# VH-VL binders against q9umr5, part 50

Target 1, 268 residues: q9umr5
Amino acid sequence: SYKPVIVVHGLFDSSYSFRHLLEYINETHPGTVVTVLDLFDGRESLRPLWEQVQGFREAVVPIMAKAPQGVHLICYSQGGLVCRALLSVMDDHNVDSFISLSSPQMGQYGDTDYLKWLFPTSMRSNLYRICYSPWGQEFSICNYWHDPHHDDLYLNASSFLALINGERDHPNATVWRKNFLRVGHLVLIGGPDDGVITPWQSSFFGFYDANETVLEMEEQLVYLRDSFGLKTLLARGAIVRCPMAGISHTAWHSNRTLYETCIEPWLS

## First folded at step 1 (VH-VL)

Design n4f (framework fv_nofazinlimab)
Fold by ESMFold2-Fast, scan of step 1:
Structure n4f (fold): chain C 268 residues (1-268), chain A 123 residues (1-123), chain B 112 residues (1-112)
Amino acid sequence: as target 1 above (268 residues)
Amino acid sequence: QVQLVQSGAEVKKPGSSVKVSCKASGYTFSSYAISWVRQAPGQGLEYLGYINPSFGTANYNEKFKGRVTITADKSTSTAYMELSSLRSEDTAVYYCAKHLYSGYDFPTYMDVWGQGTMVTVSS
Amino acid sequence: DVVMTQSPLSLPVTLGQPASISCRSSQSLVYSEGDTYLNWFQQRPGQSPRRLIYLVSNRDSGVPDRFSGSGSGTDFTLKISRVEAEDVGVYYCMQGTQWPRTFGQGTKLEIK
């Protein structure tokens, strides 16, 4: 029998978006119990990420308790950051594969329709004024806004990403690292044609420096300091990188070739 | 460029329902909420409610709650406003308008308006 | 509900002269410390409303610089520095801060 799969959606998303993913899983791993969490759907996906983490935590606890052999997480877009925090705050999670589908793991710094929708008069160069305010931090998208030109403001104001990445100190950092390291596999998926995640390498823990040159994961201070366990996981052979070109942001959960190449092998 | 095109004029009997459409083009339909506003002949503007296509969220002015339903079809980039239990006082031009709005506590402004749909309730 | 009160409701103006319309809200329109969601719309006879000004003082693209908005808190003003024949119509202020969204009664600008 296969381990249960828990799916966490992204910004402005709902469980309906994953119907193709569920079909693929049923075809290749028949009998798998898949739970798509129907929480923080649509507008509610704009709620602060720590609020979402609490709600998803309450939902996943009974699922994990019923599956002593372990579970798999498939977390899409913003949902990948929710899952990052879940793995850190849960002292007793039993996650085998954490599959991150095009999630901005080091943050977002790019103009998107979603940001223009919420902040239509803002450019990526001036969004730091809104996002790094107390009001801005009440929106999930601002919780992972990472302006490479205002790193001091990001470090001081980010209530979520800077903390979960260990870029700013937190009393629970040691426990969060220990909990995160219990994951069996960290499967990172993303690609250059996504069109929303900027830079797309954020899905692989790469990000812009002050000159907007992308530095890969191994060049990041969070990796070099092993702040939440990336260096340890990589040394353990537990990090899988699966980049794929030709896939737009809303297609990661509905592309059969992507599923067969990057997801299927990690659903034991 | 960016435009909202509404369905044609309607003449309805008291007690019936009317459904007006608003087709969007020239922008990403799901990125912006669509509001509905009406104007009785010779009168001012009155806000009915909105639909946010990305969220599937609709909210209504309490004055119309229970009679108005606003929906959206993302596949056709079209928003709809249905008003039931029509009375002669519902005779008005109904406008759709694009805005930034995600709920009760979010600020909004309406930057692009449809051409309007005359709904006459009589005879 | 936030009540939006405009004055005057009827504004006859001589061509080429300035015009001023006041809008007062029953409570502050500041959504956050920095942002005030007060908009001005123009409706020419037989046409849909057109937004002229958003966030108190920002002109929409294509709106002539004859139009300016100002104000803060609960008191706002739309000014036309030199009225032209094409400016005839009804002007509405609108608040986007509180639910439900509300409009002023409208000010009819006419050339005398």
Scores: ipSAE 0.000, ipTM 0.378, lowest interface PAE 17.2, mean pLDDT 87

Design n4g (framework fv_nofazinlimab)
Fold by ESMFold2-Fast, scan of step 1:
Structure n4g (fold): chain C 268 residues (1-268), chain A 122 residues (1-122), chain B 112 residues (1-112)
Amino acid sequence: as target 1 above (268 residues)
Amino acid sequence: QVQLVQSGAEVKKPGSSVKVSCKASGYTFSSYAISWVRQAPGQGLEYLGYINPSFGTANYNEKFKGRVTITADKSTSTAYMELSSLRSEDTAVYYCARTYGELSFYKPFDLWGQGTMVTVSS
Amino acid sequence: DVVMTQSPLSLPVTLGQPASISCRSSQSLVYSEGDTYLNWFQQRPGQSPRRLIYLVSNRDSGVPDRFSGSGSGTDFTLKISRVEAEDVGVYYCMQGTQWPRTFGQGTKLEIK
């Protein structure tokens, strides 16, 4: 029998987006209990990420408790950051595979239609004025806005991403690192044709330097310092990188080839 | 003052059921899972299962599935273990023990109840 | 189920001398994060078990430093550097890595 799968959606999203994913899992792993969490749907996905983490935590605990052999997480887009924080704040999670579907793990720095809906007069170059304010940090998208030209403001003002990445000190950092390291496999998925996650390498812990040159995970200070355990996980052979071209942001959960290549092997 | 206090000894006939209680005090009841472990006279420890009191979610060792039920009452900070279809082989001291967190494995059994002797005899 | 095998099962020891108990698991107890969920419990005659060691080598609060745990993978050891009269009892190793949780058969430590 197969471990249960818990699915966490992204920004302006809901459980409906995962109907094809559920079909694929049922075909390859019949009998798998899959729970797609219907929390913070649509506009509610804009709520501060720490609030979302608390709500999702309350939902995942009963599922994990029913599965003493472990569970798998599939976390899409913004949901991947929720899942990162869940793995850090839970002292006793039993997650085997954490599958991150095109999530901005090092942050977001790009003009998208989603941002224009919320901040129609802003360009990526000036969004830092809004996001790095106390008011801006009440919105999920600003919790992982990472302007590479204003790194000092990001480090000081980010109430979520800078803390879970260990880029700014926090009293719980040591415990969060220990908890995150409990994960069995960190499966990172993303690709150059995503069109939303900017840079797309953010899904693999790569990100822009001050000149907008992408530095990969192994060149990041968070990796080199092993701030939350990436270097340790890689040394254990626990990090899986599965890039795929030709997939747009809203298609990661509905592409059969992607599922068979990047997701199916990690569902036990 | 942190303690788990169990109900008193029971003598039961084969085929009957027994329900043992475990009352927690001195800590936040919902922050710890409660496990049940038994010990037959002169023998070792055997794990039955646990409950997460926050959500009432219980898991059982497959050996006992179908005849063991573990429950919790948050209003009285009390966990219960009920074992049905009793056989002579069920004669044992039954212990409750707490585990930090929600899933019963990270820091297991840092506090134990005093034990409840259940004797199954004809 | 993971089988936990202890040796020796009977351990007569002279007061003040060291004692060592071995525990072997049928499968690796390393959890995915690298932590190993191996615990040691002491049960004195007529008493409930009490935890001595968790995560292989971490002593519980109030446990004397003469107790130490070590090991990795499938092989673990509990050592008592200088046995005292109060150490008489049965010692159990226990794994929390796999479901269901399982205990070793116990080692009875007696003063000779």
Scores: ipSAE 0.012, ipTM 0.556, lowest interface PAE 8.4, mean pLDDT 90

Design n4h (framework fv_nofazinlimab)
Fold by ESMFold2-Fast, scan of step 1:
Structure n4h (fold): chain C 268 residues (1-268), chain A 123 residues (1-123), chain B 112 residues (1-112)
Amino acid sequence: as target 1 above (268 residues)
Amino acid sequence: QVQLVQSGAEVKKPGSSVKVSCKASGYTFSSYAISWVRQAPGQGLEYLGYINPSFGTANYNEKFKGRVTITADKSTSTAYMELSSLRSEDTAVYYCAKDSYLPWGYESNFDYWGQGTMVTVSS
Amino acid sequence: DVVMTQSPLSLPVTLGQPASISCRSSQSLVYSEGDTYLNWFQQRPGQSPRRLIYLVSNRDSGVPDRFSGSGSGTDFTLKISRVEAEDVGVYYCMQGTQWPRTFGQGTKLEIK
């Protein structure tokens, strides 16, 4: 009787990361059909986000079709951006709860082990030279690289995030907003001890200004302009913010207290 | 069997444009990029750019930006390379090649090539 | 842009003897965890290029064992252990690590 749950993983990740999450759901909501999508695993998670959106779209269509009362999405890290785009491009989605686990919704600007593995000689201050080239935009991590010191380059070169956030015009913007607003609940989860998502407030639509001072969601132009529906969702009471300290980036899907506090209440 | 079949030879006047086609078969067209490379008579290989057919995303070598346009038609599994403002120096054999969807996809980097299309620019 | 330099440019070889072609890059081609995106192509007269080697040393399907690739960082070598008549053609190295993709100037292998 519970709505099915679809899980979308993150950068350099796979379905194996969610074994604890599946155990928690089975304990609290027995009988729930949970599908963890095994697409774009490991190195393939570096493929352009629009390519990933298309592949995940094809995978979720039959699941949504079999669940006329709705489905829930749990989307981790980079996967939260894939789910953002899915909700916008699908004019017939029936998603009730979209649960975003520590996803860089306003972008990433920070040095991490993942960045050093991919670009060993790069620092966050000069990665814009790679990411904002057409070649760089063929890498998923560059699709949401948001350098607050080169915002003009971000707005012009970002082939994904600037478009999905409505920061740059797109012919489909009105349709994308209409589709996104069909979601029942937007559950945002993240915290200061994540260690990867920088700034961590990006998981709550906050981000750096040019002085690297974090401005929260309500101060962002995307919110103020209601570019894809955040202001409307907040007014509707459909946005849930669930910050939790003490959780590292790879632990969001395996912490029982986090699950009970931030995820369990939204799995009808 | 993977095959890339290109359109026939073209003779063009300086200042005109040429559009070369590359029809793919034997694989899922939208899963791989198509790259374009040219070779002037007796010279080496020069990279022009590529197209990702799935999203229509194209990228060009800066040397040709503004003069080259690469497109794809998924319904016919065909990629196109159009070069404008032709000069005698553009006389070359133009090749399409199957490429990775990602720039670093080693297994599909130029693993299959078209037969080439000779473009001659003369007055 | 990364400059790829091949030597020799002309390589006359006696049938059955070994041949060696060098390729040097202006920058390191190491990209991720030691992966190096260096490819070798063969172009026979009047034909399209054919890939022989990818990732420095991996031989493509159908390529004879007498072809081998080696190297690291900025210095790479293609070796043919015993040259056969069908090996006549131009050989190109190519880097895929940096944008745009760039080729060496080519090495013409001829039977003397």
Scores: ipSAE 0.005, ipTM 0.428, lowest interface PAE 13.3, mean pLDDT 88

Design n4i (framework fv_nofazinlimab)
Fold by ESMFold2-Fast, scan of step 1:
Structure n4i (fold): chain C 268 residues (1-268), chain A 122 residues (1-122), chain B 112 residues (1-112)
Amino acid sequence: as target 1 above (268 residues)
Amino acid sequence: QVQLVQSGAEVKKPGSSVKVSCKASGYTFSSYAISWVRQAPGQGLEYLGYINPSFGTANYNEKFKGRVTITADKSTSTAYMELSSLRSEDTAVYYCARQFYESGLYSPGDYWGQGTMVTVSS
Amino acid sequence: DVVMTQSPLSLPVTLGQPASISCRSSQSLVYSEGDTYLNWFQQRPGQSPRRLIYLVSNRDSGVPDRFSGSGSGTDFTLKISRVEAEDVGVYYCMQGTQWPRTFGQGTKLEIK
């Protein structure tokens, strides 16, 4: 039989968004036990990411314990960052495939509807004033705000992403790297027509330099220093990159062609 | 026992292409990248690029970009290096080598193929 | 690209005597968490290269303890405490810190 699948949703989201994904899995892998976690739904998705990591950790422990053969994670948008941290903080996870659906793995820097809804008078150029304050770091979206023009502030103030990416030192960094490297496959999915994740290459560990030119994963200090194991995973052949054009941010979990191409092959 | 076995020597004319194979055995093929390195007669080692069989992607030394293509067939545990627009200066022994990642090290290679002599002559 | 420079390029040695090869990189090879990705390879006549040393000073399995590596940053040394007849060949340093991977020119060790 197939390994259980755990699904983690994104910002302002809930389990309902994955109805089509569950249908696809049932069609191709009948009998798969799929658990969509109903934690931090809707506005609760704005809670600090470390708080969400703790809550999701408590929920996944019994699921992993009941599946000695291993589990798969499918983590959408902001949920991909939650799953990144879960894999680092859990000394005993048994995750085979970690499937990241259009998640801002190197951070977010863009004017989107979510940002304008939360901070209507802000522009991406001045949001660093809010996000890199102690008050701003109480909001999940600010935990992965990465302003390429104020990298010093990002490194000093980010309470989540800079630590998980090993861009700033942390006492647990070596243990987090060891834990993350237990993963079987890191499947990265994203594309140029997403419209929310900016730059879209953030889903593949690429990001803006100070001139807003995108540098790919292999040019990032995080990769070059192997801060949490990306270079090691790539050398193992454990990183899968699956870009697809024509898919908007809210459609990654409901596109059959994407499922068949990027997700289905990694579910057992 | 880990082994990398390469295809036999090739003699090619200028302007043609050559495709060298490297068959892996004794380990999980998709768990390690395969590098390609060449050596002209009496000269040093020159890195061409690598492929990750599980990922299916390759990366190339800029000096060869546009002329070299590295591929892998997981069903036969075989990596391939194809070099096009051959010149006399491409005459060399071509080696495949398993990428070593033990303890986080990323480099060729704890196991090497026996080498394939490619001679470009009229 | 990182340029790797070896000296000497030709090293005639009397059997039983020590030998030393230097390798200098154009840029620091210090990498993640302070690790330095410098390797040494040996190529005996007519054979494929064989890795002797990784991460500056670690010997591969089966490599005699006569071989030792040392160095930091941009300056590295491979030493053979007592040269044996089987040590004849070309020795290459290689950096694994930057893309593309680059080798030194090679040092040919010969018995006098």
Scores: ipSAE 0.000, ipTM 0.395, lowest interface PAE 17.6, mean pLDDT 87

Design n4j (framework fv_nofazinlimab)
Fold by ESMFold2-Fast, scan of step 1:
Structure n4j (fold): chain C 268 residues (1-268), chain A 123 residues (1-123), chain B 112 residues (1-112)
Amino acid sequence: as target 1 above (268 residues)
Amino acid sequence: QVQLVQSGAEVKKPGSSVKVSCKASGYTFSSYAISWVRQAPGQGLEYLGYINPSFGTANYNEKFKGRVTITADKSTSTAYMELSSLRSEDTAVYYCATLGYPDFYSSKYFQHWGQGTMVTVSS
Amino acid sequence: DVVMTQSPLSLPVTLGQPASISCRSSQSLVYSEGDTYLNWFQQRPGQSPRRLIYLVSNRDSGVPDRFSGSGSGTDFTLKISRVEAEDVGVYYCMQGTQWPRTFGQGTKLEIK
């Protein structure tokens, strides 16, 4: 009776990270078919996001085809961006709830330990030199690197985020918007104690201006222009915002209170 | 100078398997993915799949999924295509070709080709 | 799968005359990265295929100026302005936009 749930992991992650989430779902929605996609695990999560989108697309098609009543997506961290693109490029998705679990929807601008193996001596102020090169765009983290001090370079060089956010024009933008708008609910989850996603409001489509002052979703040009449907979804009552303090980046998928408050209500 | 050199012709019986090699030289092996394409005698080109040596990941045309396995050995700069449960319809010339990385779609598709390996499946 | 349809399948041409090959796709080839992934290949008798054109209209290094590609969306054309004897062979269009990659059935260019 419950719609199947598809889980998409994040950077340097695997299906093992979601064992607690699976326990919670089984307790509250027994019988739910949950598929945690074991694609682009561990270091493979560094592959370009458009390549990951293609691979995940091939994996979700048969799951969606078997569930004519619809499916739910739970997409963690970087995985939330993969799911953003999936909903735009799939002409026939049947996603009801898209649950974005602390994902940098407007991009990332922060020093993180996750980048040590790729850019161990780089600071956030200098990373644009690497990320906005053709070589840098081979790495998933650079596909959503959004330096607010070099917005012109971001707009020109971002092969992924600027396109899916409609920040740079694309011939498929109208179709992507139409496809994305088929989603039943967009559930945004994140919080100030995440410690990795910078600014944390990126999980709610907020982001830095050139002075590093955070502007919330309703102040963003992508919202005001309704570039991929955020304004339409909000007007429809389809956007849910669920911020929670006290949760670190690696704990979003293993916190029972978070699950009960922000995730459980959207798993029909 | 990029060069792809394939292994020699094979004659196989139905139900057996074949493994064709493709040795790359003249470039950094991990900088290009390797695709496999076949051509039955007098027929057109058919795509089998590819391997990305940088990450060790492969993807296959659904038509061959479960029968084809594509691998790469970075230490010898060699890609391999193994096809199992052979049928007479698998008789074809099998080509390896470079696939641009990171662009897997087509701007660097098939810039460089191996010479081809004839695989004949007969009783 | 995206079906690629070429026309004509057989193209007899007099030396020095122009030749034109059409390629139609069952779906638009404009993809999410902003490019149109349409390629043209030449296969001379007994040889491996050779790429002539990528991204609709860009010639590969070493490909003579007499070859040109054009088109958009679902309709594409390869033109040879003055056919030479060495142009004999089979020409294939190929799409890379959708998985799996698919080829047209081929057009055999012959000198009459």
Scores: ipSAE 0.000, ipTM 0.386, lowest interface PAE 16.5, mean pLDDT 87

Design n4k (framework fv_nofazinlimab)
Fold by ESMFold2-Fast, scan of step 1:
Structure n4k (fold): chain C 268 residues (1-268), chain A 123 residues (1-123), chain B 112 residues (1-112)
Amino acid sequence: as target 1 above (268 residues)
Amino acid sequence: QVQLVQSGAEVKKPGSSVKVSCKASGYTFSSYAISWVRQAPGQGLEYLGYINPSFGTANYNEKFKGRVTITADKSTSTAYMELSSLRSEDTAVYYCARYSDIGPYFLTGFDYWGQGTMVTVSS
Amino acid sequence: DVVMTQSPLSLPVTLGQPASISCRSSQSLVYSEGDTYLNWFQQRPGQSPRRLIYLVSNRDSGVPDRFSGSGSGTDFTLKISRVEAEDVGVYYCMQGTQWPRTFGQGTKLEIK
């Protein structure tokens, strides 16, 4: 039988967004138990990411306990960061494939209508003033705001992303790395036509330098230092990169070709 | 369960201001943005602006900038729309409406509406 | 601003017959991430508007299946397969893609 699949949604999202994904899985892997977690839906997705990690942890424990052969995670957008932290804080997870659908793994630095809606007078160049305050860090989107022109503020103020990426020291870093390294496969999906994740290469652990030139994963200090295990996973052959052009941010979970190419092969 | 209850009808003189309230119940008030939309008698719907109670941020349709102010009081779960320098063409029913929580919630329109408040501007 | 144009503006329909309302936008409503933020609202006489359709074709909970939405880009349609007496009212399309949010002029559906 197929391993159970757990789905974690993104910012301002809910289980409804995954109806096509569920159809695809049922067609290609009939009998797969798929659980789409209905936690932190809609506006509740703005809650601090550490709060979301705690809630999702409580929900996944019984699912993992009932599946001794392992489970798969499919984590969309912001949900990919929740799953990153989940895999690090759980001493006993049994995740085989962690499938990250267009998640800002190195952070976000882009002007979008989401930011205009929340901070209508802010530009991406000025958002650091809000996000890197204690008040701003109470909101999920600020937990992964990564301004390449104020990297010192990001490293000091980020309560979530800088810590899970090992960009800032934390007492639990060694344990988090050990836990994360238990994952079977890290499947990274994203593409240039996403339109929301900026830079789109953040989904593949690439990010802007101070001149807004994208440096890929292998040039990142977190990779070179092996801060949470990326270099080790790549050396094992456990990192899969699946970029695809022509797919917008809200279509990653509803494109059949994307599913067949990037997701289906990893749902044993 | 979700309800938006607005204040009663107002009759105002040209040049005055009006402040309409919208009391929310049945959900976590700070978790949803509240928009304001008006409708002149026999006419269509016209968007004024919104407030995000969590952040205290408001944004307005440029047509009304300088005359409209939208605020929220989290302690009473109430949003307010104040329109100043009233003219006869401001005579309309004013609605508050909650942004939907489907998809990017602010883009899919409004899932719950208040009953409307008639504001009449006459001399 | 994005201009939303509806036709017809007046729609007399025989009870039990189908009705169709068109909505055209002055610009594409496809948002940068690929979704199309076209919504339909119904306003019964003396009542507040009620959302019927979001994202072009998705019905809100409790909306009868006789209502359907379709379209893409700049051209959209709301269809009622069998008009019931309770369907009388004004129907509005609304775009969410661009600021400010704008509505069509409204289509008044009446039983003839």
Scores: ipSAE 0.006, ipTM 0.474, lowest interface PAE 12.4, mean pLDDT 89

Design n4l (framework fv_nofazinlimab)
Fold by ESMFold2-Fast, scan of step 1:
Structure n4l (fold): chain C 268 residues (1-268), chain A 123 residues (1-123), chain B 112 residues (1-112)
Amino acid sequence: as target 1 above (268 residues)
Amino acid sequence: QVQLVQSGAEVKKPGSSVKVSCKASGYTFSSYAISWVRQAPGQGLEYLGYINPSFGTANYNEKFKGRVTITADKSTSTAYMELSSLRSEDTAVYYCAKGPEYYLSFGTAFDIWGQGTMVTVSS
Amino acid sequence: DVVMTQSPLSLPVTLGQPASISCRSSQSLVYSEGDTYLNWFQQRPGQSPRRLIYLVSNRDSGVPDRFSGSGSGTDFTLKISRVEAEDVGVYYCMQGTQWPRTFGQGTKLEIK
């Protein structure tokens, strides 16, 4: 039988967005128990990511406990960061495949309609003034705002991303790394036509340097230092990279070719 | 000297609006939010909302959303709180307070307060 | 909203004796696994509130060392080691961890 699948949605999203994904899974892996977590939907997705991690943790514990053979995670957009933290803070998770579906794993630095709605007069160049404050850190989007021109502020103010990436020291870093390394496969999905995740290579642990030149995962200090286990996972053959062009941000969970190519092979 | 100075007491009729000012001095006005808190006679403190003076963005406690508007004028280092459709229950001292701080990894909220503005709603 | 509950609500104290005020939150106030936005304010009769303590245990400048804050998670305490006449007033705890910011009901400290 197939391992259960847990789905975590993204910013301003809900469980309803995954109806096509559920159809695909049912067609290729009939009998799979799929749980789409119906927490922090819509505007509640703006709540601080550590609050979301706690809520999602409470929801996944009984599912993992009932599946001693393991579970798979499919985590979309902002949800991929929630899943990153879950894998680090849970010292008993049994996740086999963690499928990160166009998630800003190294952060976000781009103008989007969501940011304009929340901060109408801001531009990506000045959003650091809002995000790198305790007030701004009350919003999930600011928890992974990563301004490459104000990296010192990001490192000092980020209450979430800088900590889970090991870019800033934390007492629990060694335990978080040990926990994360228990994952069977880290499947990274994303592409140049996403239109929201900026740079799109953030979905593959690439990111801007101070000149806005994208450096890939293997050139990042977090990888080179092996801060949370990326280098170890890559050496184990546990990282899968599946880029695909032609897919917009809201279409990753409803594209059949994407599913067959990047997701289906990892649902044992 | 760091201080917040508020406008004087107001007596208003039910159904009208009141606009209270809060003038900041002694610090960089745009670097800190200005929060608004009220206190009904003999009662505790109740949070209304805040304004980010740098961008003019405001956020409101849902209880007051639709009736409260908070604005800021950077040229005069002054924040304003306007409350409409006044009822007797809105009778309170209204305070402005500095914070939270921008750019810090930890918050320092409500470290400086205005002297308060008594708003009385009666016919 | 996070509910902040203070006890006692009325605290008569003899001059020179210690006083203790409890504050409990309906949810954990830990923001980022290290930051806890729990503040204490003092309001003397006819005056604006004045912040005494921020981030659970840090005294504001000018606040006497007889005031101390402690606690974690959902349970917090403000202590005055030796009450002085100038300490008369209402004390409020406030959480800044979750929107909207919320205050306790207040504890009225009186000299008996």
Scores: ipSAE 0.000, ipTM 0.394, lowest interface PAE 16.0, mean pLDDT 87

